# Ledger of designs, part 1: miniprotein binders against Neuralized-like protein 4 (NEURL4)

All scores and structures are predictions.

Target 1, 164 residues: Neuralized-like protein 4 (NEURL4), of Homo sapiens (Human) (q96jn8r1131to1294)
Amino acid sequence: TLEFLENHGKNILLSNGNRTATRVASYNQGIVVINQPLVPQLLVQVRIDFLNRQWTSSLVLGVITCAPERLNFPASACALKRAAWLLRGRGVFHNGLKICEKFGPNLDTCPEGTILGLRLDSSGGLHLHVNGVDQGVAVPDVPQPCHALVDLYGQCEQVTIVNP
Unless a header shows other numbers, all headers, positions and changes below count from the first letter of the chain.
F, E and O stand for the ipSAE by ESMFold2-Fast, ESMFold2 and OpenDDE, each averaged over both directions (binder to target, target to binder). V2 = 0.75 x the mean of E and O + 0.25 x the DockQ between their complexes.
Where letters were taken out, [cut] stands.
Atom coordinates printed by the task and the answers are left out, and those that the model quotes come from them; centres of patches stay.

## First folded at step 1 (miniprotein)

Design A1
Amino acid sequence: DPEELLEKIEELLERIYRLMEKLDELGDPEAAWKVLELIYKAEELLEKFKETGDESLLQRAEELLKQAREILDRVKSELEG
ESMFold2 (binder alone), alone request of step 1: mean pLDDT 77; pTM 0.715

Design A2
Amino acid sequence: STEELLKRIEELAKEIRELAKKLKELGDEEAAKMVEWLADYAKFLLEEYKKTGDPELLKEAEDLLEMAKLILEAVKEKLSK
ESMFold2 (binder alone), alone request of step 1: mean pLDDT 72; pTM 0.574

Design A3
Amino acid sequence: SPEDLAKEIKYLAELIKWLAEMLKELGNPEAAKKVEELLKRAEELLRKFEETGDEKYLEEALKLLDEAFKILDEVEKKLGS
ESMFold2 (binder alone), alone request of step 1: mean pLDDT 79; pTM 0.732

Design B2
Amino acid sequence: SDEIKRLAQAIKDLAKRAEELGDKELAEYVKWLAELAKETGDPELVEMIKFLADLAKELGNPEAAKAVKDLIEAIKRKLES
ESMFold2 (binder alone), alone request of step 1: mean pLDDT 71; pTM 0.598

Design C0
Amino acid sequence: SKYRVTIEVEGDPEKLKEVAEKIREIAEKLGLKVEIETKDGKLRITIEGLSEEQAKELAERLKELAEKYGLKVEVKIEES
ESMFold2 (binder alone), alone request of step 1: mean pLDDT 82; pTM 0.780

Design C1 (from C0 with R4I T6W R44Y T46L E74F)
Amino acid sequence: SKYIVWIEVEGDPEKLKEVAEKIREIAEKLGLKVEIETKDGKLYILIEGLSEEQAKELAERLKELAEKYGLKVFVKIEES
ESMFold2 (binder alone), alone request of step 1: mean pLDDT 82; pTM 0.774

Design C2 (from C0 with E18L K22W E25M K29Y E57Y R61L E64F)
Amino acid sequence: SKYRVTIEVEGDPEKLKLVAEWIRMIAEYLGLKVEIETKDGKLRITIEGLSEEQAKYLAELLKFLAEKYGLKVEVKIEES
ESMFold2 (binder alone), alone request of step 1: mean pLDDT 80; pTM 0.746

Design C3 (from C0 with K17L R24F E28L K33T E35V E37Y)
Amino acid sequence: SKYRVTIEVEGDPEKLLEVAEKIFEIALKLGLTVVIYTKDGKLRITIEGLSEEQAKELAERLKELAEKYGLKVEVKIEES
ESMFold2 (binder alone), alone request of step 1: mean pLDDT 82; pTM 0.780

Design C4 (from C0 with K56L K63F E67Y K72T E74Y K76V)
Amino acid sequence: SKYRVTIEVEGDPEKLKEVAEKIREIAEKLGLKVEIETKDGKLRITIEGLSEEQALELAERLFELAYKYGLTVYVVIEES
ESMFold2 (binder alone), alone request of step 1: mean pLDDT 83; pTM 0.772

Design D1
Amino acid sequence: KIRIEVRVEHDGKTIEIEIEVDSPEEAKKVLEKIKELVKKLGAKEVEIRIKAESPEEAKKLAELLEKLFKELGFKKIEVEVKDNEVIIRGEK
ESMFold2 (binder alone), alone request of step 1: mean pLDDT 80; pTM 0.773

Design R1
Amino acid sequence: SPEDIKRLAEEAVKLAKEAGDPELMRKALEIAQRLVDETGNKEVIERLAKEAVELAKRANDPEAIRKALEIAKRLYEKTGDKEVLERLLKEIEELAKRLG
ESMFold2 (binder alone), alone request of step 1: mean pLDDT 73; pTM 0.672

## First folded at step 2 (miniprotein)

Design A10 (from A4 with E3W E7L E10Y Y17E W33K L36E Y40F E43L E47W)
Fold by ESMFold2-Fast, scan of step 2:
Structure A10 (fold): chain B 164 residues (1-164), chain A 81 residues (1-81)
Amino acid sequence: as target 1 above (164 residues)
Amino acid sequence: DPWELLLKIYELLERIERLMEMLKELGDPEAAKKVEELIFKALELLWKFKETGDESLLQRAEELLKQAREILDRVKSELEG
């Protein structure tokens, strides 16, 4: 049911029925988006499959509020500006601003095999799940419709969508 | 604002990566490889600076980016004229 959209960053190769995303070049151009809007009943989960320790920063996870099917993806999720709420390292970011200083684990240090999840609660709060554990509300009142986004940045070269 | 600086650095690195692609198409793969190595090393140091606050890493990254630009400018100058 859940797949990555065929519209993605230019360094991405999709496989495994569009459930695995691999960044095949460089450190950027690795944005992928889930094929349906993130609605309150939906938990979207990805597993970190491969990390290249050549880089110091890693995967960025979040939501976008613009329609992704025809979007010209920038080189990194940070360039999406007002359309994106992003989890990077330990911070929560929107429009280039850090809106929360220390939230959840450091995404730059999550090992291979970590399962990361995004879910909206009934009040529109965005939750991060790490290996099945709810980290709490990262962003309150996310505008809808919104779409789950993974940026295979830096260290993170492969992720796979996983069911509970 | 350190985050505004990082956004500008992202834009610079993306533009430089684009110029590296153009350089490879224009026919100097050896120079393109050297420029790519310098830029990727600088990116590594910039992210480490972000995590540690060690200003010596930022200075090293800036020096590597200056070296990369010199090589690119020289090759482009030779090609143009």
Scores: ipSAE 0.000, ipTM 0.146, lowest interface PAE 14.7, mean pLDDT 78

Design A11 (from A4 with E14W Y17L E21F K24L W33E L36Y Y40K)
Fold by ESMFold2-Fast, scan of step 2:
Structure A11 (fold): chain B 164 residues (1-164), chain A 81 residues (1-81)
Amino acid sequence: as target 1 above (164 residues)
Amino acid sequence: DPEELLEKIEELLWRILRLMFMLLELGDPEAAEKVYELIKKAEELLEKFKETGDESLLQRAEELLKQAREILDRVKSELEG
């Protein structure tokens, strides 16, 4: 079964059999990683459970190609300078470099209850799914193995892994 | 000497602005926003000092900029993991 890894940002508390991640302090230190590699056709989904409107930005989703079990996470996923492809706001970023201006909806405005998904297609393209709708290829040719990452940044204080 | 203190505070303000823009590039807009609000309040106090000559406004501006710098130093340390 899909779970969040016990290695996570220091402000994260895992519950619900490691399927719910809650950021219990501040706006950062909220990176979590799925316990299994993102293999082609596996759809990993999280639901936004709680948004704190005190903050302005919201969650970041993406993949990393380094082993996550003993990784020392930075305070924000966007500080990852190696082996990271991230979706933030409407942008797509590779190792801190913006590679696409507008892809999918603005993640900073997705409401509570939104279900966000990541999937690799058979050609290694990374897809974002929003409430079951495939947004297309955000990143072509993602190296493997790779691991799905969620950064509970800013407004997003809680997410839960959900099955399709 | 209020003029000497004002010059020191303006130097600190410029250094903090550079660090704030660096945080935006590192993708920490929340930290940048917090720092920006402190800078804006400090600038308002400095403007009032220039109008009134009230030295207590300089001390308040310096304290706000010190808080902004502490946020920047903490966040910068945390971003490298």
Scores: ipSAE 0.064, ipTM 0.463, lowest interface PAE 5.2, mean pLDDT 85

Design A12 (from A3 with Y11W W18L L62Y F69M D73L)
Fold by ESMFold2-Fast, scan of step 2:
Structure A12 (fold): chain B 164 residues (1-164), chain A 81 residues (1-81)
Amino acid sequence: as target 1 above (164 residues)
Amino acid sequence: SPEDLAKEIKWLAELIKLLAEMLKELGNPEAAKKVEELLKRAEELLRKFEETGDEKYLEEAYKLLDEAMKILLEVEKKLGS
């Protein structure tokens, strides 16, 4: 069963059998990682449960290729300049550099109830799914093993893992 | 702490300001002006944080500085450096 790892950002509280992550303070320190590697064809999905509209930006989704169980997480996923591929707003980022200008919907504007998914295809392409719809390949040739990451940044204060 | 984060953001703003000044010397005053406009807005937000203690202003300031850094990096790449 898919769960968030017990190693997470300082401001995270896990509940619902480690399937719900809540950021209980501030706007940052909200990184969570799925407990299993993202293997080809596995679709990992989270639902946006609560948005605090006092903040402007929102969640970041992506993958990391380092082992997450003992990782000392930075305050924001954007500080992961090693072994990270991230989707933020409409951009795709690797090692802190924007590698794609416009991909999929703007993650800063997705409403509560939106279901966001990550999946690797057979060629190692990372796909974003939004409310069940495949947005295409955001990142080609992701190294394996890799792990799905959600950064509950800014507006996004709660997400829950949901089954396809 | 929020105060430590504000200091980090202020340091980043000073670094970006120095890079914008170097950009003027290299003959790109248009990009420098855009970066300076973002810096001014970020400094206003830092002042609002100091007045209110509301961390939302730190997040907004960081976004503006991130935007300024992207402009600087894009110009640097075009210069071939």
Scores: ipSAE 0.000, ipTM 0.136, lowest interface PAE 14.7, mean pLDDT 81

Design A13 (from A3 with Y11L W18F E25Y L62E F69W E76L)
Fold by ESMFold2-Fast, scan of step 2:
Structure A13 (fold): chain B 164 residues (1-164), chain A 81 residues (1-81)
Amino acid sequence: as target 1 above (164 residues)
Amino acid sequence: SPEDLAKEIKLLAELIKFLAEMLKYLGNPEAAKKVEELLKRAEELLRKFEETGDEKYLEEAEKLLDEAWKILDEVLKKLGS
């Protein structure tokens, strides 16, 4: 079964059999990673459980290509640079650069209950799914192996892994 | 965006400042002083970001505020036990 890794950002508390991640402090130090590599056609989904409106930005989704099991996570996923391809707000980011503008819905405005999914297609393209709807290819040719990550940043203080 | 990150850092700084003032009131001025020193340094870095646009200053300010939050968290846990 899909679970969050025990190695995670310092402000994270895992519960519900490591399927729920809660950020218990601040707005950052909230990176969690799925315990299995994101292999083609595996759909990993999380539900937004709780939003704290004191903060401006919200969660970041993406993939990381370095080994996550013993990684010292930075304060935010953006600091992972070359190791990460990230969906933040309406942008797609890699190595500190916005590589795509206006992809999918604005993640900073997705409400509680939204289900967000990541999937690789057979050609290595990274897809975002929103409430079961495929948004298309956000990133072509993602290096493998890679792992799905969620950065519980800003407003987003809790997510839970959900099955299809 | 860098502007969004700067807003988050500013909001965190305001929250930490409020909690540090509360620590003075609750009789822990030593912890309050340490947090205030970190806040002052973080505010200086935020000003440098506004002057230069260099995201490095936001990252440095964030690290200082994380240190300040750790101090607050440790003190608040002791008060709750």
Scores: ipSAE 0.014, ipTM 0.428, lowest interface PAE 7.0, mean pLDDT 86

Design A14 (from A3 with D4W E8L Y11M W18E E59Y L62F F69K)
Fold by ESMFold2-Fast, scan of step 2:
Structure A14 (fold): chain B 164 residues (1-164), chain A 81 residues (1-81)
Amino acid sequence: as target 1 above (164 residues)
Amino acid sequence: SPEWLAKLIKMLAELIKELAEMLKELGNPEAAKKVEELLKRAEELLRKFEETGDEKYLYEAFKLLDEAKKILDEVEKKLGS
């Protein structure tokens, strides 16, 4: 049911019925977006399948509130200057500006097999889930509709959408 | 050109990163830590270039990678024949 959109970063190859995203070149141009809006109570999960450990930074997770179907993606999610709330490393970023220094685990150190989830609560709070454990509210009052985004940056070369 | 310089910086970062891992195995963790910090800062500068298009970040990244290479060269000389 859930799939990555066919509109994605230039270095992405989709497979497994658009449920697996692989970055086939370089370290950037790896943005993918889930094909359905992130509605309250929906838990969207991806598993880290492959890490190229010669890079130092890793994947970024978050939401965008602009329509993704025809968006011209930048080289990295951090280049989004509007309508973006992102989790990178241990930081929380709004439109390229760091708004929290330390939230949840360090995404740059999550190993292969880690399952990362995004969920909105009934008040519009964005939650990060790590291996089934709710890390709490990373971002309050996210505008709707919003769309879950994964940036396969640096180390992270492959992710797959996971269902229960 | 800026595009060629960015590619060169990425290639150098990967070489230096591989050598930093070797430094840990050889029992020089302080040098390895300094090199890793320089690589992280260089990678952040490459992100800034991607976000702003400002070529100054490419040159700053190159300078940091050059510093990392000098640390590695110094350690190699101490361990050399």
Scores: ipSAE 0.000, ipTM 0.242, lowest interface PAE 13.9, mean pLDDT 82

Design A15 (from A3 with Y11N E14N W18Y L62W F69L)
Fold by ESMFold2-Fast, scan of step 2:
Structure A15 (fold): chain B 164 residues (1-164), chain A 81 residues (1-81)
Amino acid sequence: as target 1 above (164 residues)
Amino acid sequence: SPEDLAKEIKNLANLIKYLAEMLKELGNPEAAKKVEELLKRAEELLRKFEETGDEKYLEEAWKLLDEALKILDEVEKKLGS
């Protein structure tokens, strides 16, 4: 059973058995992490439930390789300068540096109802899935263990973990 | 707070967008185009604020919206006369 960890950004409220995360204030402090490591073949999926269009940017998702249970989260995932690989807008970022300018669809424009997934392949490649469609390898050779992270940033105020 | 200022900037940008569309209908597409260019740049700066938390981007966005308002004001004065 996949759940969001109790350790999360301060603007997050968990509900629905810790499977729904809601950002209740501002545009930031919305980082959540899945409760078990992203092992090869595990597809972790979240559905975008609610977008607040007063903000311009939207959710960020990716993986971290540090232990998340007691991590002091920064205001946004983009401030993680160690052991983080993130998908934001059209870019792929590693430790705050853009390593790919255009990968997959623009995450800032995904509508409510979009299902976003993260999966490791057998070679350690991190894949993004959008509405069930594999976008390819965003990051090769992700170190393990790693943990799936969603940053409810900007427009994205609510996500829910969904099964395939 | 900076977040509250960002919301105010976003609301002002939406108002300016509405006014720019009216300006096209009133037959001043050149002024509308200039306003739209300023709006796009302000929206990019607001995005940078959201990404970085750096309040300097809010200051820069406000300056662009202020320029857009001045263009709208000058066009309104000419229509009024």
Scores: ipSAE 0.006, ipTM 0.219, lowest interface PAE 12.0, mean pLDDT 84

Design A16 (from A2 with E30D D40E D63W L70Y)
Fold by ESMFold2-Fast, scan of step 2:
Order: sequence, then structure tokens, then C-alpha cells
Structure A16 (fold): chain B 164 residues (1-164), chain A 81 residues (1-81)
Amino acid sequence: as target 1 above (164 residues)
Amino acid sequence: STEELLKRIEELAKEIRELAKKLKELGDEDAAKMVEWLAEYAKFLLEEYKKTGDPELLKEAEWLLEMAKYILEAVKEKLSK
């Protein structure tokens, strides 16, 4: 069973058997990580439950290749370095560098109820799924093992892991 | 203190924009566009700081400047080969 790790950003509260993450304060300190490595063909999905439009940007989705169980999470996933590949807005980022300008839909505008998924293909390509639709390869050749990460930044105050 | 932190974030955003101009002068338009985006994000952090007063935004802006400097050095290294 997929769950969020109990190691998470300071503003996160886990509930619903660690399948729901709520950011209870501010706009940051909202990083959560899935409890199992993202292995090829595993589809990890989260649903956006609650958006607070007081903030401008929204959630960030991606993978990290470092061990997450004892990681000291920064305030924002954007501060993660070599170990992170991140999707934010329409951009794809690695090591703080923007490696693709326009990929998939704009994550800052996805409404409540949107289901976002991450999957590795057999070649190590990272795919984004939006409401069940494969957006294509965001990142080729992701190193393994890697772990799915969600940053409940800005507008996004709650997500829940959903089964396919 | 709040005004000092706000000014510091503004200065970081300006410095990042100057690095983007330098990259464009070096002829690497892709790297320049990337750093221009970092400058826009730093400007976003400035606006968020006005709303929140959270000093953590300063550290995030400092990280963006570090990324911009890294990109410039990578381009210089590539051009020297």
C-alpha cells in the first residue's frame, strides 16, 4: 500500500492512514514523499483536494534519488539540488536548472479534483499523467532508485493518494 | 529588519537579471532564458515576502542566485573548450 512517509516538511499533517497530506500553515514547508521507490510501471497518483487562492503558485511534483527517510527537507522543493527532478508550473527542473520550458499542463492552474500521476517507463523515462492521460516523457533516464515527491506549495494545501 | 530583508531579496533579483544579460552577451541564448526565468521567480519571491514577511524566502532567493552563477560558469567552461 502506498503511503506518505512520516518524514515530511514541518507544516504537513498526515491523516487517513498517511494517505492524505495537509499543509496546516503558511505556503511552504510542505514536502511529502511516497513510502516506496518509484519502480518501472508503478503509477503513483495524488488528487488535489484543496486550493487556497490567496497564493500564486501551486504544487510541485517530481522524484528524488536520495534516501528520503531521514532527509532534512528544505522550505521548498526548488531548493533541492542534484538529487531532484521537478515539475513546476509548465517547467521541468533538475539541480535548480530549467531543462524544459513548456511540458504538460500548467500545474499552477490545475483545479481541485485533478489527479496527477508519476510513472517510470521501462527505459527510465519519467512520465506525468493528468486525470489518467499520459503527458509523455518529462525526464529521460532517471537514476534508480528514486522516490516520488509532492511539494504542497502555495495554493495546494491538501492532496490524497489515490489508486489507479 | 523587515524592510532590510525586503531590500535584500530585491537586490538578489536584480543581480540574477544582470547574470542573464551577461549570458546573452556570451551568445548562449538558451542559458540566458533559463537565468531570466530564475530572475522572474526571484521577483515572485519578493512579492510573496511582502505578503508573508517570511525570511525563508531570502534563502530561496539566494539559492536562485547560486544557480544563475553556476549556469554562467558552465557556459564559460564550455566556450573555453
Scores: ipSAE 0.000, ipTM 0.186, lowest interface PAE 12.1, mean pLDDT 79

Design A4 (from A1 with K22M D24K)
Fold by ESMFold2-Fast, scan of step 2:
Structure A4 (fold): chain B 164 residues (1-164), chain A 81 residues (1-81)
Amino acid sequence: as target 1 above (164 residues)
Amino acid sequence: DPEELLEKIEELLERIYRLMEMLKELGDPEAAWKVLELIYKAEELLEKFKETGDESLLQRAEELLKQAREILDRVKSELEG
């Protein structure tokens, strides 16, 4: 059963059996991590439940290759300088550096109800799924083990893990 | 002087709040993200100051907020022009 880890950003409240994450303050300190490694063919999905349009940017998602259970999370996932591959807006980032200018849809404009998924293919390529549609390989050859991460940044104040 | 430091912290928090208010209307997502990143870094420095007492972190936070304001003013001027 997929759940968010109890180790999370300071502004997160977990509910619904640790399957719903709510950011209760500010615009940051909203990182959550899935409780088991993202193994090939596992599709991890979250639904955007609530957007606060006072903010301009929205959620970030991706993977980290460090052990998340006792990690001290920075205020934003983009501040991770090691072992992180992230999708933000239209960009792909590795350890805070933009490695692709335009990939998939703009994550800052996804409406409430959007289902975002992460999956590794058999070659270790990280795929983004949007409402069931595979956007292609965002990051090739991700080191393993890795863990799916969601940063409830800016507009995105609540997500829920959903089954495929 | 503890009272001067408290006043500086309150000033920086007010500047952060004002910048966040201004971002609501910004029509340039990339510039908005850059401004948010600078605000985030300033908040991180304030949190670190509480742990270390290093006053140089307050000066760094102020410089980052100054940069954020300059970007915001520039983008707004370009949109209006």
Scores: ipSAE 0.005, ipTM 0.163, lowest interface PAE 12.5, mean pLDDT 82

Design A5 (from A4 with E10W L13A Y17L M20A W33E L36F I39A Y40L E43Y)
Fold by ESMFold2-Fast, scan of step 2:
Structure A5 (fold): chain B 164 residues (1-164), chain A 81 residues (1-81)
Amino acid sequence: as target 1 above (164 residues)
Amino acid sequence: DPEELLEKIWELAERILRLAEMLKELGDPEAAEKVFELALKAYELLEKFKETGDESLLQRAEELLKQAREILDRVKSELEG
C-alpha cells in the first residue's frame, strides 16, 4: 500500500498508518515522499485536509529522481536544484527553474477537500490529476525511477493519501 | 507583465522567509522573529498587488529583503566569524 516515507521534513508528523502528513510547526520543512516509485499507470493521490490562510503560497507536488530514503530535504522543495520536477502555483519547475508559466489550476487556491494526483503515462509523461480530472502532461520524458513528492508548504498543513 | 511582477514579489517574500530560518539556525530567535515579520509584510504586498496591480509594491518588497539581509549581516558580525 501507498504510505509516506519515514524520511521527511523535520516539521512533519505522520499518522493514520503513515498515510496522513501534518506540518506541526512554521511554514516550511514539510516535504514528504511516497514509499513506492511512481511507475507507469500508478495514480498517487493526496487530499488537502487543512489550509492555514495566514500564508499566501500553498502545497507543491511533483517528482524527484534521486533516492529519497536518506535524502537531506531542504526547507522547501523549490530549493531542490537537482533531479526535481515540481508543480507550484500555476508553474512547472525543473531543478528550481520555471519551465512552464501556466499549467493546470493554481495550486495556491485549491480548497480543502481537493484531491491532487500524479501519474506517469506509458511514454514517461508526468500528469497532474485534480479531483479525478487529468490536466494533461506537465513534464514529458521523466527519468525513471522517480518518486512522488509533496511539500506541505505555507497554507497546506495536512494531506492524506487517498485511494481512487 | 503583471504575472511576472507577481512572481517576483512572491520570490522576494520566499527569500525573506529563508533568511528567517537561517537566523533561527544561527541561534538568534529575536532576529528570526523580526525577519519573519518582514516576510509576512512581503506576503501582504503580494496580496495587495493581486488587488491593485500597483508596480511600486515590488520596490517595497525589495526594501523588506534589504532590511532582512541587514539583520542577518548584523547577527553574523556579532558571532564574529
Scores: ipSAE 0.000, ipTM 0.153, lowest interface PAE 14.5, mean pLDDT 84

Design A6 (from A4 with E10Y L13M Y17W W33L L36M Y40W E43D)
Fold by ESMFold2-Fast, scan of step 2:
Structure A6 (fold): chain B 164 residues (1-164), chain A 81 residues (1-81)
Amino acid sequence: as target 1 above (164 residues)
Amino acid sequence: DPEELLEKIYELMERIWRLMEMLKELGDPEAALKVMELIWKADELLEKFKETGDESLLQRAEELLKQAREILDRVKSELEG
């Protein structure tokens, strides 16, 4: 029952029952948000379907604590300066500030077919999962409610929600 | 759009950083010098853009970074060949 919200970046086209997001232009304006809050133990997963190597950076994953249904999305998730915790490359970012330099694998080098997941533990810690493997706590004590966000930035032009 | 402009600046800075990281592992000194020159010119254009607001400088910077990446990809494939 997980789907991407109809409110999304302007370069996104949703298909496959709103479970596939395709960025149809440029390198940005590709933010999508899952249609229900990320509650503890819910594992939200997306598969990388298509990478365009003309771009250097790739997708960003994270959570926002503002309501997504009416949000005016910026051109990239990294422009969110409030209420955002993001994973980009190997870094962890809070409201545009890098809070960890090396966490998990480099998201800019994950190949097509990689499944990336987000989950909150019982203590509010945000976990990244890569191909089913828990990478550990990227962000402790995420405020709730929060919403899982994927930014189809740069190389990543298509993702699909996959069930656990 | 100010947010899109800020995003373009951020993306160009990210590209410069990524290209510099790739350059560190390149085993061809002549290609490395040429790539470095393109990266330096792109950085200089980005700095001029911060002073003038001339968006054509961002387009020129993007083109130089594209050329730098093409050289890196070509040289890397030849060395691994």
Scores: ipSAE 0.000, ipTM 0.178, lowest interface PAE 13.6, mean pLDDT 81

Design A7 (from A4 with E10L E14Y Y17F M20L W33D L36Y Y40E E43W)
Fold by ESMFold2-Fast, scan of step 2:
Structure A7 (fold): chain B 164 residues (1-164), chain A 81 residues (1-81)
Amino acid sequence: as target 1 above (164 residues)
Amino acid sequence: DPEELLEKILELLYRIFRLLEMLKELGDPEAADKVYELIEKAWELLEKFKETGDESLLQRAEELLKQAREILDRVKSELEG
C-alpha cells in the first residue's frame, strides 16, 4: 500500500511499483517521501539495499510538515530550512539545527539489510525503529499532518519499502 | 555549480562532527591530540574558503580529514586486537 511519491530528488529512480528508490548519480539529490501522511499507528519501514563505501556519511530519515507533492527539494534533507525533523548519524535535527547530539544507533554505520522505521505515537512523538526495535521518542509533539522522508545521501544508494 | 559546492562543504563539516564523535570513545590521548590538530586545521581551511572562494582549500581540508579518520581507524583496530 505504501509507495514513494513521484516528486523526488533529481538523482532518484523509482522501481518495483514505486516501492524501491535508487540514487543513480553523485552523493546527493536523493530525497524521497512516502505517499501517505504519517498518522498515529502507521509504521513506515525501509530496508537499506545497497551501500557505496566511497562516501562517508549515509542515509537520513525523518518527517516534514509541508505538503510534499509539489515541493522543490534541496540537494540534501539537512538543507531544509523549515518544517523538517531529521535523524542523521546519531543526531536529531530541526530545520538544519542539531537539537539532540545522541539518539539511537549511528545511521552512518547501519549495514545493508537494516530495516529502519518511523512511527508516531498517540501523543505525536516520533519514534525510530531499527530492525523492529523501538528506539524511543526522537522528537516530541510533531505537528500534523506530517510526511515520512528518506534522504538517500552518501553511502546509501538504494532503499525498499517493506511491509510490517 | 554553487549548490554542489555547498553540499561538498556540508559533507566535509559532517565528517568533522563524526570524527569528534569517534574521539569520545578513543582511549589513546596522544592519538586524540593529533586528530584534534587535523580537525582544527581542516576547519581553518573551510573558514578561509568562505572568505576567498578558493576551491583548492576544500581539497586540502578533505586530505586532512582523511588522515584523521585513518588514525582513528588504526587505533580502534589495535585496541580490538
Scores: ipSAE 0.000, ipTM 0.131, lowest interface PAE 15.9, mean pLDDT 81

Design A8 (from A4 with Y17N M20N W33Y L36W Y40L)
Fold by ESMFold2-Fast, scan of step 2:
Structure A8 (fold): chain B 164 residues (1-164), chain A 81 residues (1-81)
Amino acid sequence: as target 1 above (164 residues)
Amino acid sequence: DPEELLEKIEELLERINRLNEMLKELGDPEAAYKVWELILKAEELLEKFKETGDESLLQRAEELLKQAREILDRVKSELEG
């Protein structure tokens, strides 16, 4: 079963059998990671449960290729210095560098109830799924093993893992 | 402590001023736009703090200014490396 790892940002509280992550303070320190590697047939999906519109930016989704169980997570995913591929707003980022300006919908404007998914294809391409619709390849040739990451940043205060 | 809050606000305003001066010298339009966005968001948070008294807004502003500085340092390093 898919769960969030017990190693997470300091402002996260896990509930619902570690399938729901809530950011209980501030706007940052909200990184969570899925408990198993993202392998090609695995679709990892989270639903946006609660948005606090005091903030302008929202959640970040992506993958990291380092072992997550003992990582000291930074305040935000965009500050990760190791191999990380992240989707934020309309952009795709690799190790803090924006590598694509416009990919998929603007994640800063996705409403509550939106289901966001990450999947690797057989060629190592990272796909974003939005409400069940494949947005295409955001990042080609992601190194493996890699791990799905969600940063409950800004507006996004709660997500829940949902089955495909 | 009101004195600590005033000191923090003054520090953040000085950082904003310094980043704006660095931005004028940046030769990368895309990076310049990103830095500009972060500075404006930080300024908005400081203004909201004046209205609400919410100290978490100061922490957020500081984080945005750190991000702006990282972009500037990266671009400068790339040009000089």
Scores: ipSAE 0.007, ipTM 0.182, lowest interface PAE 13.0, mean pLDDT 82

